VHH binders against Probable acid ceramidase (asah-2). Designs and how they scored, part 42

Target 1, 379 residues: Probable acid ceramidase (asah-2), of Caenorhabditis elegans (q09551)
Amino acid sequence: RKVDNPDFQPNCLVGGPDIYDPAQSEKVLWFDVNLDLPPRQRFQQIAKAYKKEIHAVFDVLNYFLTIIPGVNAWELIGNMTASALDKGMIMNPYRDEVLGIAEVLDVPLGNLVFLNLFYEMSRFCTSIVAQTEDNKDLYHARNLDFGQLFVWDIAAQSWGLTEALKKVSVNINFFKNGKLLFKGSTLAGHVGVLTAMKPHKFSLSMNAKVQPDIINVAKWYMGAYENTDLQFVMYFDRWLFENCDDFQCAREKIAGVKLLTGAYFILGGANPGEGSVLVRNTTSVQFERKLFDGANDWFLLQTNYDPDKDPLFIDNRRDPGNACMNKLTRANVGMKGIFTVLSSKPNLNKTTVHTVIMSVTKGYFETFIQKCPNPCWAF
Key: E = the ipSAE of ESMFold2; O = the ipSAE of OpenDDE; V2 = 0.75 times the mean of E and O plus 0.25 times the DockQ between their complexes.

## First folded at step 21 (VHH; framework vhh_ozoralizumab_d1)

Design p4 (from m3 with S53T; at its last read DockQ between E and O 0.72; V2 from the best seeds 0.00; counts 0 for: pae E 4.5 > 2)
Fold by OpenDDE, fold request of step 22:
Formats: structure tokens, C-alpha cells, sequence
Structure p4 (fold): chain B 379 residues (1-379), chain A 126 residues (1-126)
């Protein structure tokens, strides 16, 4: 399957100059979250540290949503979300955690909850799991692409939302009983995780579907569900790391959980061959891709489309990504190699917020704020 | 040990009112969201109302919305449920419950509300 975009040409950086330089990269801060604290207090430190930047995200969203003069769409969305919360959309401890953040930010709860849900609407990500040649290590990486159609800045040649999200990117060490439980990357203001790794156990990233079940989301807002067991994916991701200690456990839970929207779950384990992509609808696994299974080989690359479907004509990150990985070859799987692939166009584009690279076996976890200078894919 | 002791139940006529109280001990009350749940004869445990740690967030089941009011006094370690316009279908044992603290998407209400009192019987009958 090949879908060519005539407007943009892919450019794989493999074989070129070394671009992997953690020492010179923009630093993403690490915070500690103590899960033994009362939920309301757990994320307040992060909220305080990024109060201004989070408000900037709100401003961008508000600006984008202001389509009709005189209509405060942002407020309306906040009120609708607040109303939906009365139906138990967010269960504890997540609710109280969000309440704590809201207090620090001095924002309506509904707006903050909306922000937390917004990621489920993201439609552009690249995730990779790859096994090393000696079968000793597995690398798991992700580009978070978010910001499409949200305030294009002509002068800066960037998406306003993407730039705002870069400023609120954070890494978190989650502690329980005084011990490190797992590591994760998230956005300040969120209580879930986007990408996470439990050292020597398993790793996870989640990609949204380009065609989410919008109807189900609408039903949710209309109060069709009371005290629902439907999970927000970011919250579920965090829950998974709090409750699973291995690849198999994570897989089983991913397979069985009820979701508000379908998603792609990219899962990496500590043992050879433990790499998979679970394609989920709201109730079941539609498809599963495994390393070294069938036509699959030493790596899996997943974007925002079903494996058996062609990507959108204007958004083919899959084929170039696969080609770039093949060019890398299994022998060069590592932090540098994977970073190079995910820094290649169009996997790197104007919507790319950051790149996360993990190694469960090595315990590596690095986040890189990305930039895509012109010429670069807009989305 | 977590202790929750409900009081205030009794027999009341339709349209009547009751005020339930729950005395909490054995934990830092102000650190936990609190709930009222009920179990009618022959039925399962039903969520009724919840309140956050500071009382800034309150939520009610549709069946009781507009009739019941949840509140708390953290200084007294006490949870309250004001029940107005009572109906026969409100007949149940009412339990005060503490937040489990750990969510389980695969869990049950019984598990989530494992920290609950002995309950107080509310009977609404003519």
C-alpha cells in the first residue's frame, strides 16, 4: 500500500548526520507525583509550575472556538462539560485530582475536564516498537502530533496549539509507598499519561483514531451514561501502570476495558517478541498486530489508521515511516536510530509536539521537544 | 480502622423529610470524598450522592436530584444527607461510604464502597 502526497516529499534522515543530542535538546522537566497523597494534592505542584502556560493553552482553544461573534463557545463547552460531570464522567481519584488542579489554575472545572478529554480528539501520532537484532532489548517510541487546524500562525509557520502544548509537556515519576512505580509523559493540567513505561516491565503509548466514535462522545455529553465505567484513554493508561506489572496483564486489561472512543494501543514488554498493537473499538479488540507474527517483522509502526485501511491521502505518515525504519535496519535499533526515524518527515511535522523514546529493558525514558523547520508538512 | 456510623433513619410518610448523619473516624475525613448509597429490599447497591473533600462539588442520582442534599462538616467529621419529599421508592437501607481511593474500571460498586457503615433504615410508607 502506497499513498503518495504530491505536495510534500518524505525525507528519511537515516544515514545522514547525527541529530540525536540529548545534551543540547530542550529539557523537559521531571516532576514527582506521590500517589499516597490525597488526590486533590497530587498534581498541584505541576499546576502551579505551569499555571501561565496552561492558561495559554486555554487561550488558544478559546480563540479557535470563537467562530461566532458574541458567542462564548469556550464557556459553553465548559458548562456542558460541567453538566456532564454530574453524571459521573470522571470517577475518583481522578475527579479530585482534577479538582485540585482547577483550584490552582482558578478555572472552571468543566473547561479543565474538557482539556483532559481533548487528547482523545487528537488524530495524529506515530508510535513504534522495535526489537534489537540480538533480541535483548525493545525500544518503544512515540511522536505526539496535536494541533491540527488550531490557529495557524502564518508568521511563525506553526500551529498555535502545538506550540502551546510544547510548553506544557512534562515528565512524571509516579511514586507509591515511597518507591518509583512508573514513568510517564503528559501535559500539564492532565492527570492521565500519554506515554508511559514501567522499567523492566512494560511500556505503552496510545494513538487516537482518525475516525473516532463521535456519536458515543455526544451521547456521553447528553447524559446517556450515569456513573459510567467508560474510560478516558489517558486515565486508563495511568490506571494500567498502577495495576499491571507485566506485558500480559496490560494486554488483557486493554482488551477488556470499555472505552469512550476507540484507540490504538501500542504495547511493549520486557521479553523478546513482546511488542503489539491492539486496535480497539469501544468494546473489543478489532485487530492485533504482534512482532514477528505473520507478515510482521522486527518492528511495528502505528499511526492513526487501521492497519488494513489506507491512510488519508494528505496524511500518509505510515508508509514513509515504515520505509525509514527499514532503512534504519534492525542492527541500528536504539535511542539514536529511533530518534532519527521519528525526526524524519513526515513523521516529524508542524503538529509534532514531542518525541518520547523508551526502553523497558534498559529503563530509558527520554522526551524531546520537537521543531520542524521549513520545508515541513503542516499536518 | 475506618469507622462510619449512620443515624437518622426511620419511618416517614410520603412527602416527609429525614436528615441522615454519618459519623466518621479512623481516617482523615477531610482527605476523602464521601458518598451515600442505598440498598432497597431485593435490589443491589445504588449510588445516591457524593461530595468532594471540601464540599465544592456535589452530585446526585437522577432519582433523588432536587429532593436530597448532601453536605459535610469536616471539623466534626460528619456527613449529612437531607432528604425531602420522600417517596415509597426511597425505602432502603442507607449507607455512608468513603472513597476507596483506587479506581477499578473492572470493579463493582460493592468493592468501591467497601468502606461503609452498618446503614440506617429509611422506610417511606403511608
Amino acid sequence: as target 1 above (379 residues)
Amino acid sequence: EVQLVESGGGLVQPGGSLRLSCAASGFTFSYYSMYWVRQAPGKGLEWVSEIDTEGSYKRYADSVKGRFTISRDNAKNTLYLQMNSLRPEDTAVYYCARDKGEYNPFGTWEEWFQHRGQGTLVTVSS
Scores: ipSAE 0.788, ipTM 0.909, lowest interface PAE 0.7, mean pLDDT 91
Fold by ESMFold2, look of step 21:
Formats: sequence, structure tokens, C-alpha cells
Structure p4 (fold): chain B 379 residues (1-379), chain A 126 residues (1-126)
Amino acid sequence: as target 1 above (379 residues)
Amino acid sequence: EVQLVESGGGLVQPGGSLRLSCAASGFTFSYYSMYWVRQAPGKGLEWVSEIDTEGSYKRYADSVKGRFTISRDNAKNTLYLQMNSLRPEDTAVYYCARDKGEYNPFGTWEEWFQHRGQGTLVTVSS
């Protein structure tokens, strides 16, 4: 008989002590990225500020990928990715932005490009869009869960990659023509955004599917300049925030883009009822979940599994998350309430890097580095 | 107004060399990656080479690697293509092109080269 691990049961913190402290969000720094600068210069300030921390991420990946002493898989992957880049797989301005970062970091370009691809493929998450009871506001929030199976640190009781990624979590104000265009959360060394909001217009987070579209990744590695129609989700997201000014525009563009890998797009808007999860394969919308339809009411919660399929039994963040949102009730939707739900286990787990909470109507954007005290699920 | 003026084309024997120049005006040259593209008689545009804003990252089509060298002089707003070991297959009108500077996830790759000059004809024949 195998013994279950009963010490790792769901634990919804709603109704308990107030754990929301907005001052903790100040630990994640803000940087301004001026899109009017030449692309090569745009991210160099961030790269300089986080040079050591980005190298620490590289070190963890190198350790994990070098299984046998004397075989440097990190160098091999870097060389393979550099060869693929020579075939034209990252379009400007993003290629020049990555070149600028690589120059500051003094790292092989192929390893930095691989890291950007790795972030594209490995976003595990809980995302929530919720409508307030008075219909005046929507809240959009996300836990970024990252680093499963990438070096468990016995002394820290945590994942080595997850801990390294906490140290590169940054917020960005993107400026164009001297004006704030949108806000985003990302990881230093990356030119895409993970979670973003155009104040008073719309908000977006993207969750990865459990399995990437590995055939499309192989096509990416073999691509030529003329075969660059498979888009990185996180680069498409930047374009979206630069070119759309409302929920409907964003929704239409998300439906039409060709993607390297399918993903879940969690989209929130400025008007009542503007909340959707668009489930994308690489070429089309598979289906869409909306606020206030027959199957959904005042909130949407999305993890990394299609809504019509059961999550893997050891990774059910969906049902406990839904239960905790229902315990919160619609009346308590807000920064405090949503933070409490996303700090509840197992939506908070040992892979959780940070929580982002946004309100597009109020212009709030707060990022919290997370810690999951024992007892806590490893993932 | 973006202007790109190619020069240096001509008639050359197989195995010969030419150096193409592209004079740029109407924009801040050092802010943009630059390309060479070519169009053989009766064919569509074919990408040849690319250089980044600082000249430190260069790419070449497989058909020209080892024979062509792209370079730029940002102080003179000029792009160059040194073509060595020319073959009859290299016969084409050669255009320099500026990177659009904007990403369009819904466009074709040919639209990325919309800012190009009038071209300069290179003919390789006995």
C-alpha cells in the first residue's frame, strides 16, 4: 500500500487573518523602457541592474542540463539555438533588443535566446478574472508557477530555479512618444511580458498548456527568414498592447494570430462583463469561456488544463482555487481578497515565483514575491 | 522621407568581384538594421544579407555565405555589400532595404522590406 501525503491538503485562507500587505509589492522594482530608443538600448539598464541574478538563472539551468560530468549540454543547446537564430527565427525589434541584453551580460547569444524560448514554453499559472459586486471594476490576477523538476534544494526546501527566478522578477513601465503606454511584469533578461495591463483599457495574462507543441518547436529550429509566421506569445503580447486600445480589439487579434505553441489567454477589460479565457491551439480558438455565461458567473479561473479535461490528479489547482474564490464571495473581490485566494494552497506552492494583481479600471498593478511555508506542495 | 540609393552594379565575369553601396537619408541610419535583397529576372524578391545597427551581427543566405560580406558605416550613412567569386546565378537587381522597425505578426516577410531603393543591376556573364 502506498501512503498518500495528507499533510499537503488544500488550505483556503479566506476568513482568516489579513495577510495582504501592499508594502511588500515594493520589493519588486519598476523600470522604465522607452520604446522610442533604438531597440538595442531599450533593456540594457535592466540587464545591468540584474546581471548577477540573470547569471544565477543560467547557472541553475547549466547545472540541471549537465547531467554527466564532461558533457556541457548548456553549451550544446546554446550552439543549436544560435544556429536556429541564424535562420531568422526572431524578428526585429525583439532580435535587436535581445542582442543589446547579450552585449551587457557578456553571454553567448544562443543561450540568451534559448532562455527567452524557455520562458515562452514553461509558464505554469493560476489566472483569475473577477467582477466586483457593484459592476464597476474587474480584477485580474496571476500566480506564476515556474521551476518544477529544476533542482530541488534540500536546505531551502524549495526549487533552485524558482528561487533564482524570484530574484529576476521586475515590473516595467513601457513608454512611447513620451507617454506611458502599458505596464508589464517580466523576468530580467527577457524582452517579452508575462502579465500586462494597458491602464483603463485591458489586461492580459497567458498560461502555458501542459504539453508544448514540440513539432512547431522543431520547425522553429529549422526555420528560414520567410518561415517566421509562428509567433512567440510573449512578443505578440507586446504588439497587442502597442496596437490595441480595448478588450474587443485584443480579443479579435488573439483569435487570429498564428502561434508557436498553444496557450490560454486570460483577458480582462475596462467595462462590466469584459472577462474571457480564450483557449488557443497554434492556429485557432478552440473555445472561449466568458464572465456571466451559463457555465461561469462573476469570476473565471484558469490553470494549465483545458476546461473540459480533468487536471492531472497530483496537480489539481483548479478545484481548490474555485472553492476558495467561492468562499471569498463576490462582495469581497478586491486586491486583498484576490491576494488571499492566490496565497492559499495549492494555488500557492513551492514553484510559485510571484503573484501579480491588476485592476485595469483603477490602474492598480502590484507584484508580490511569494513564499510557501511548509507544509506545502512541491508543485 | 526615407531614401535609399544603391550603386556599384555592373557587368562582371564569373569569379569577379563588385562592391555595392547604398546611400541612406531621411532617417536616423544608426537606429535600423539593414538588408540586401535581390530580384533575378522573372523571379520574386530573395533575401541576401542582414546587418544589425552596430555591425556586430550579420546574416547571409546560404547561397552567398563565404562570398559576400555586408558592412555599414554609420558616420557616412552608407551600407555596403562586397561580392566576391561571383557566379552567373548572382545576376539580379540588388536592393538595400531598411528594417521596418515595427513588428507585424499578421504580415508577410516581404512586407518587412518595404523601404528599399531603386536597385542596382549586377550581371555575371561570360
Scores: ipSAE 0.425, ipTM 0.720, lowest interface PAE 2.3, mean pLDDT 86
ESMFold2 (binder alone), look of step 21: mean pLDDT 80; pTM 0.817
OpenDDE, look of step 21: ipSAE 0.617; ipTM 0.838
ESMFold2, fold request of step 22: ipSAE 0.164, 0.225, 0.299; ipTM 0.619, 0.648, 0.686
ESMFold2 (binder alone), fold request of step 22: mean pLDDT 80, 81, 80; pTM 0.814, 0.823, 0.814
OpenDDE, fold request of step 22: ipSAE 0.688, 0.748; ipTM 0.867, 0.893
ESMFold2, last read: ipSAE 0.036, 0.106, 0.204; ipTM 0.549, 0.584, 0.636
ESMFold2 (binder alone), last read: mean pLDDT 80, 80, 80; pTM 0.818, 0.813, 0.817
OpenDDE, last read: ipSAE 0.720, 0.716, 0.779; ipTM 0.879, 0.878, 0.905

Design p5 (from m3 with S53T Q114D H115S; at its last fold request DockQ between E and O 0.79; V2 from the best seeds 0.00; counts 0 for: pae E 3.3 > 2)
Fold by OpenDDE, fold request of step 22:
Structure p5 (fold): chain B 379 residues (1-379), chain A 126 residues (1-126)
Amino acid sequence: as target 1 above (379 residues)
Amino acid sequence: EVQLVESGGGLVQPGGSLRLSCAASGFTFSYYSMYWVRQAPGKGLEWVSEIDTEGSYKRYADSVKGRFTISRDNAKNTLYLQMNSLRPEDTAVYYCARDKGEYNPFGTWEEWFDSRGQGTLVTVSS
C-alpha cells in the first residue's frame, strides 16, 4: 500500500501551512445539464468536450482486462451488458441519456453502460459531515478514491486509471424549468452523480462497500431480477435530488429504496444536527450514525467499512481521518479545515481522484483535483 | 393533446404476418422512446417491445423475439410493429405507448408510460 517509503506514517496536515487554494477548484469545469431537454441530448455537450479523455479511460480499462491472453474481456463485458440491456434492466431516462453519450463517443452502448455500473461499485472513498461550532453551518466533503485495481505506473508512481479519471472530472449544474435545481460532481461519460448538493436543502455522497454485492450484479446480468426490483444507486441519487427538498425526505427515500448493491449514504442537511450516515444493504438500513447522537459528536467520517467493523489493515483510512478531524477541532470546521484533513495521508493517497467540499447552508461547492506527492500510500 | 392511434389489427391464421401502425400527434414524436404493449383476454398488460428515439436501440420480450420487429418513421410520426410467425398466444389488444421520460425507483414498468392509445385487436386463430 505504501509507496516510496514503506515506513511512512499517517500525516495530518492540520496546524501546518495553508494548503487551501480556492482558485484550484476552478480547474474543474462546470457544465450545465438541462433536464428539460430530451434525455438523449442532455449530456452530449459534456461527451463532446471530453471525448478524447473518456476514450482514454476506456483504453485503461481495456488494457487492464487484456491481462488474460486470448480473451477480449472488454468486448465480452460489453456483450454481457448488452444482453442485460436487452432484458430491459436499464430504464429511461438514463438509457436514452447514455445512448446520447454513446453516439457522441462512437462506442458500443454496452461498454458505456458498463462504465457507469463500474463507477457505482468500485469506489473507495472518505466522506465527512461536520457541524460548525456556532451550529450555523454544516460542511460535507468527500474524497473519491478510484483506481487501486488497475495499472500501476512505476515510473510515475501512480495508478493509470486514477490519472485518467482526474482528466474526466467535471461539475454539473442541473437545471429544470430554467432554474438551478442542484449541483453535482461526476465523471464525464457518467449520467449519475457521485457527490451532489441542493443548495440550502441537502447534500449527499455515496461510498461503496468494500465487499460489494457481486452476486446481485451477476444475477442482474442474468436477468434474475425484474427491472424494477432493485435500483441503481447512482440513478436513485439523481432522482433523490430531483424529488426531495430537505434532509428528512432524502433520508426516508434512502431508507426505503431497494438497491442492487448496498452502500453508505452520507447525508447533510440545512439545519443543525442534520448529518448522518446510513449503512444500507439491498433491502434495509443496517445502521445509522447521526451527528451528536450517542457516542457521535460534531462530525462523522465514513470510508468503505461498516462502522462496527475494523477496516482492513491495508486500508485504514478511518482512524487517521478521525484523528485528523479531532486535531482540527470543531472551531476550525470550514472549507480550509476540511480540505486540509482530506489532503492528509492516507485519506489522500495515490488513488484519490478529487476532493469535493460542500456547504448546504453556504451554498458552497468546490472540487479539487488531487495529487499525492511521495511518500504516499498507494491506496 | 397527446394522441396515439393504433391500426392494422385483424384476424390472421397461425404462421401468418401482420403489421401494426401507431400514428402519433400532439407532441414531438422524435423526442420520445416508444413502446408496444399488449393485453390478452383475461390477462394483464404485457410489455412487447421498445425503441429509442432514433431506432438505434430496440428491445423485445422473449415471447416475441425473433418474430416481431419494432421500427419508427419520425418523419411520419409513426411507430410500427411487424409481426411474423404469429401464434394463437399472440392474440391480444395491442397498444402503442409513449415513454414518460421519468424515473421512479418505487414504481413499476407500467409507470414508464404517460400516454397509450386505444389499441388494435389482433386475433390469431385457425
Scores: ipSAE 0.843, ipTM 0.932, lowest interface PAE 0.6, mean pLDDT 92
Fold by ESMFold2, fold request of step 22:
Parts: structure tokens; C-alpha cells; sequence
Structure p5 (fold): chain B 379 residues (1-379), chain A 126 residues (1-126)
């Protein structure tokens, strides 16, 4: 569905000048995380490198959460989350990994855990998986849009949180037993992955649902021991890449895991036709969309809305994104083509932090910090 | 290879105290979070307490919170459990256990550890 905005019309850049220029892209650093190290040490080099930038993210969140005059909401939420953590609501090794980050940052553990939980529930995204015309390659890409906080900077015409998050975007090579196990992107201060690929095996991105599962969040804060079955999606993704070696394994595990909140799992594989969007509630698969399933063909595009729901009129990235992919055509699926689609408005918008493009079959993983030139949608 | 040896158990009256020790060998002790678990006669394992690699984060079962204190000495490769205000329901074989170092979203809490010792019996009785 197309949403008409008289000041900001959709703009598909397919067929225009080549905008794909990785040499001019803002650099997103790669770090090696050695999973053979004690968990507390694994992420400390990243935390040291981004200490100031992570504190800037905390400052933006604190400013937003200061809604009631005279109430220190940042301290209150941190204390509440620390109390929930004392009941074992984050599992090892992730708890010890987060403790290591908190030590380097000199921040209360509860506030860092809250940041990780907030990332779980607050992502707007466009994810694409597409099969090339010769059936030899699969491309998997996504825009990360972080749009649930509204600290608008009038002079910069941008969101303060979005700009802070660009500065903490990092890429990670995960090593185990001296070997590269998988690659991922994340935000410094978080130990989960937002987008990941096991080269030549499978790839995954997750989009949040617009409406989080409030009952499960409340259960998590209640700290009942029996609620340890409720898992952070981003930590499940790490387990998935450590324990699966193909598309079918990943698909089966995604279908069966219990989750803190529902999500869209966009899964790509190494073999022709291996592309799925699994729409999860907290316990089961609600819907599945697959490449070449009669309703879908050579690509799948997923934003943040269930297939049977219309997007909000101010946030329709689905219809323009689908139209732009169709204008690209299957013949032009590749790094340049998909980057062009994901740089087209409104899939590129003022909340867009970065674009990740992966090729499972070729083993490529690239992250691009995005800017949306004016005129541009606020979200 | 991995070896955990518990000691310090015995017979104690209600309200009394005991200090359990666990000597660790065959692995780098300071790399692992550690647990105390217990098993009462005829019952399954019950998680009691955990401690992180540096002793900065500690967690306790509700049934023992405020009465038991977990600690570790990484220089001596030793885990401790100070047990105060003991009750008859604390009667059990106590085991120290090494954290598995991995998360299993399809498992239960008993999969949190991969090694345990032979245990030390604590009996709380008049």
C-alpha cells in the first residue's frame, strides 16, 4: 500500500544514478570476539572503544525518560531491572558478558540490562531476502530503523537517538576454537546480534513487532523463576548461530523457541529457494512466507506489520518497498540493486541507522551508515 | 580431569551454622561461574546459589536468601557456602557445580552446569 504525503512522496531510486559507493561509506569497525575467553572478558574491548558513545546513548534515553518532573526515571528503571536480574532473568553466558561491559563502562548493571531489553522491543526495520535470476546467489539485507523515541532535533532535522546509535554501530567476527564461527552486526553495549550470517550456510535478521508483549514484560519484571523460559530474541540468535549449520536447522529452532516478545525472523540460506519470513508470537509461528510459495516469488520484503494487517498510514514502508523491488527486477538483484532499493524513500528515513547487506552464498557482509537527504520522512 | 570436592558438611542443630568448601582442580577456576545445588533424600536437585567469575554478582534461591552466603577465592581455587540459621528442610547433600558456559533455550535450569562433585551431607536435626 502506498501512503500519499503531499510534501514527501515515495522515491524509488532504481533506474537513476549509481549511488552504491562502498569506498565513500562511513566506516563501521570490525571487532573479533573470542568465545573461548571467559564471558566477562569477551566484549570489554568493544566497550572500551565506545565508552563515550555508549554513555551518549544513555544520556539520550535518560532525557527521553524524564517525563515526570522530579522523578529520576533512569535510576528508577535501573533499580527495577536490577531487582529483576537478581531473580536470574538473564541466562549465562550473556549475564556474565553484560557484567563485563558494565564494569568497563562504570554503569549500573540494571541500566545496561534495560538498554538490552529496550533494543528487544523497539526496532522498526525493512528486511529483504532475494534470489538471483540464475539461482546461484541469495542476498539478504536490512535497514535498521530505531523510531520509538521522539527526541527531534529541529536544527539537524534528525532524531537524537538515531544519530547516537549510528556512532555505536559495530560489526563482529565471532570466533570459537580458533575458527570464525559467524559474523554479525550490533550496537556497542549489547551482546546479542541484530543481523548475522554464518558464511555459506544461513543468514538472519529480525524485525520487532510494533506492539510489544506487555504481559511477558511484566512477567519478566516479576522475576518468577518459572519465567526463565522467556528469552531475549537477540540472545536466541547467538545460540542459533552457535548451534545450527544450515537453513533447515535454523528454521526449525526459530519455530520452536519460547520468546519474551514476538518478532519477524527473516531467514536466508545457501541453497536456491531457501528464504523465509517466520512471524512469531511468543510461543509459536503465526505466519510463514517463503520464496516461490505461490504468493511470493524471487524476493521477500518484511517491515514491522503482520501480513494480514495494514501498516499505519504514516509508516507504510511495505508498499513502496515492494514496488521498488519490483522495479529493480530479479535480473538486477545484487549489492548495488538492493542497496539502491534500501536507500529509496521511505524505506530510508530519518530513523534509519544503518543498512546491512549480506550474501550467504558469497560470504559477504557489509554495513553502511545511512543518511537520508532532505526532503525525507521523519519516520 | 575436572574435579570438584566438597567438604564441611555434618550434623548441626536447627539455628546453627556450617561453612561448606569446594576445592576445584583440572580447569581454570577463575573462568567459570559456580553454583551450589542440593538434593534432599528422595527428591530431585534444587538450585541454591550462584556466583560469577569475580564474586561481584551473587544470586540465591528464595528458600535460602538472607541465610546463606556464597563466596569464592580464585587464588585458592575454592568456592564457599556460609550457611546460617539452618532449618531441618536444609537437610540435603550439597554439591558445587561448574557453569556450563552455554545457554540452551530449549532446556531447563539443570542444564546450567556440566560438572559437579560427589557432595557433602548436611543434616539439620535436633
Amino acid sequence: as target 1 above (379 residues)
Amino acid sequence: EVQLVESGGGLVQPGGSLRLSCAASGFTFSYYSMYWVRQAPGKGLEWVSEIDTEGSYKRYADSVKGRFTISRDNAKNTLYLQMNSLRPEDTAVYYCARDKGEYNPFGTWEEWFDSRGQGTLVTVSS
Scores: ipSAE 0.368, ipTM 0.714, lowest interface PAE 3.3, mean pLDDT 85
ESMFold2, look of step 21: ipSAE 0.354; ipTM 0.717
ESMFold2 (binder alone), look of step 21: mean pLDDT 82; pTM 0.823
OpenDDE, look of step 21: ipSAE 0.736; ipTM 0.883
ESMFold2, fold request of step 22: ipSAE 0.234, 0.110; ipTM 0.648, 0.597
ESMFold2 (binder alone), fold request of step 22: mean pLDDT 83, 82, 82; pTM 0.834, 0.833, 0.832
OpenDDE, fold request of step 22: ipSAE 0.839, 0.817; ipTM 0.931, 0.921

Design p6 (from m2 with S53T K100R W109Y; at its last look DockQ between E and O 0.81; V2 from the best seeds 0.00; counts 0 for: pae E 3.1 > 2, grease 24.3 > 24.2)
Fold by OpenDDE, look of step 21:
Structure p6 (fold): chain B 379 residues (1-379), chain A 126 residues (1-126)
Amino acid sequence: as target 1 above (379 residues)
Amino acid sequence: EVQLVESGGGLVQPGGSLRLSCAASGFTFSYYSMYWVRQAPGKGLEWVSEIDTEGSYKRYADSVKGRFTISRDNAKNTLYLQMNSLRPEDTAVYYCARDRGEYMPFGTYEEWFQHRGQGTLVTVSS
């Protein structure tokens, strides 16, 4: 028996007023990252531009951790992460890229790496891949939800961390050999990507599992994975876009990589029917959903729960999201339609940092900073 | 063409010290992290140490930690490995290796360190 959130009812905005404004996406800035530069220099311009805002993110985290009396938890975490770095868990060029950022920010490397790792444990996201009615285009979109339990601001009615993360949301054009290689959305201070697209090739978003593999993370801090080929998902995602040129390549690599934590990989291609959700544990694919396969139809929606399991009754974003997509219908799949769905509650909630909508076939990539007006789900 | 030339190897008694050098050419040395790797007789390639482009980050294998020190001089295009308290198990050919400049989640050490010199032999024996 599925139980809805007792506090609020889902509200699908499909059929209502037009809320899609592509001009709003211009608020999220684009930066160029030249992959031909030395790794240490590649992200320094972004770090410089957002130095204050990135420090604000650190301040929110530190503030939250100061609740523990007698222990500088922030420093402790930084030290632990720094120790783990000695075990080689971040390979070049990403390590050097992070070093470059750390230098600009004047922050301990351990704390910066922790921030990067922390996003792999984000528990609340919505990803959608959908095929248009004429089978000519695919649209791939994602809500990044993050900030739970980190300083609820009663006056602002928002999460402090969520608001801080909104301010560091950036888009990146990755260049190599003077040519655009792929586009991605990330947070300033990070070198990996969670949402990205290689135009006319493939797109990807990654959702964390609601039940993170905490044991593996702990083992990582203890150095248990020294000299192993375990990878951080965000870095692997970026690697995919640097090394794959199509849906099948990306899918195969996703299936074979060893990961620190399991995750959901939402993959879109350039050809009709090339939409997939790969459920990964640390070693293998547990489950795969494909467009037009079996019970699946013209779209796939993935949150932070296994497809074959019910979400928590207090965090059911899946059913309302699916219902909203069905209300949209295949005929209305597009930038506007998908934006409307992802702006609908509870997929839009107080932890939603931004919405990314992309089309591999059209070459579209738009990021929207989100705001959930009251009444709104806390998460 | 990437060229790496190791020197400083030799025979030393247990507890002794050696300093290895690596002269780099054919690429912008300061743009790449550098590595020391070694191969003992009958064994595979083993990672020993790494250093970032600025020398601000260093990492060591557990087997050599506290005994070996990696450093670099970018002005001289030279990588160094100070080896103290040498042990018989440190006997190996030591290679200077350049970072490939790409992420390799599926690679082997031989692939990771494809840009390496001819090596210098270190023999630790009484």
Scores: ipSAE 0.748, ipTM 0.893, lowest interface PAE 0.7, mean pLDDT 91
Fold by ESMFold2, look of step 21:
Structure p6 (fold): chain B 379 residues (1-379), chain A 126 residues (1-126)
Amino acid sequence: as target 1 above (379 residues)
Amino acid sequence: EVQLVESGGGLVQPGGSLRLSCAASGFTFSYYSMYWVRQAPGKGLEWVSEIDTEGSYKRYADSVKGRFTISRDNAKNTLYLQMNSLRPEDTAVYYCARDRGEYMPFGTYEEWFQHRGQGTLVTVSS
């Protein structure tokens, strides 16, 4: 039968019923990771707690990658990634941390490393940094959109990978020298962080570019970066929180680091006006947008496209997101207001795994598993 | 205070074998991945091999793969390098090095291996 085009209209929930329920953030569990432990031990508690759920993610990827009966692409990719590991393409401490997880999961190391690389390259997002009207608070939030192009789950009315990833969403308190160093959100089985904050200091989220540096990834598999400092962006994120104590330090290090692939760094600080989006290629900053810089005002919103380029027409989360933030107004910036914007379509869609909302100044960190109520766009 | 003491170097004929040892103290040995690096006459440091904290994952430079075997004994705080089928180009001072335990995105190659011993000389000559 004939079916009309999907009903896809932006739907900003600002001005409607209050949908913010902070108790829902308690459904995403917190784990402590002690960075003073040997790297191999750091993530084993999380791996044990989520072993079944992590295997379910592997099963979804294996099913998708084995579309031709008799060809096990999951095994082939795992073997290719193991060969790259023999060439030293994952540095410590992350190599040893992944080894510790692989031991608990009883999975081939190459497949687990591939999963970590897959997370690095497939992060569609909406990130927001916004300053309150009284200049006392800065809020930083992001939607993680992940799982498009995988098998549609009819019962869940969602993507199978997206649903599996919701079940491995975790929050981490990172401790070093016996003290809380920073907080982050991640996916169990991964040693990088997706969104993180050093309370009262700075916050960071990272969005992938729609056009990744595929040539560099291919070179990574061929061993071209052995004995170099090129690494995954998510691992640099962890280093940043271990080695910087303010917005300016973080900004300087983001500007100078060499990266395997480019990314958008959305950076928030503790002082008024400390909000930036740094657009990075592999070696340098291409563009920077700042709060209150003449072209931008009290908020910055970043999806997966360079600021001077149009988004792909089937993936325009930028314009509806900006419109919804403007409808919110500066006066209503807060945990509730930002949650409402990020729960608005199409920034909320069927690939949205979770929303993280942070207050840098107050040290608040809340993660919400999302579900996009019908009618809702597939991505 | 990190202390690493290499031993077992010497003169050996091409095709011969030699076993290097490295005694570690002043840190919890089992917490760190360990490396062998070498410096040939007139050349810079060259990474040779790596072993993880439990000895389950090992990595080798292409120039030594299949000929050298890295191992460790965490109960004795000792790192080893078994060198077989030695060639004249393997002549170098060999250093035992400790991993710093963190990613160094702005570090130099020399800084990656700054925690190393005094070295032991291996000479492969007819």
Scores: ipSAE 0.342, ipTM 0.704, lowest interface PAE 3.1, mean pLDDT 86
ESMFold2 (binder alone), look of step 21: mean pLDDT 81; pTM 0.823

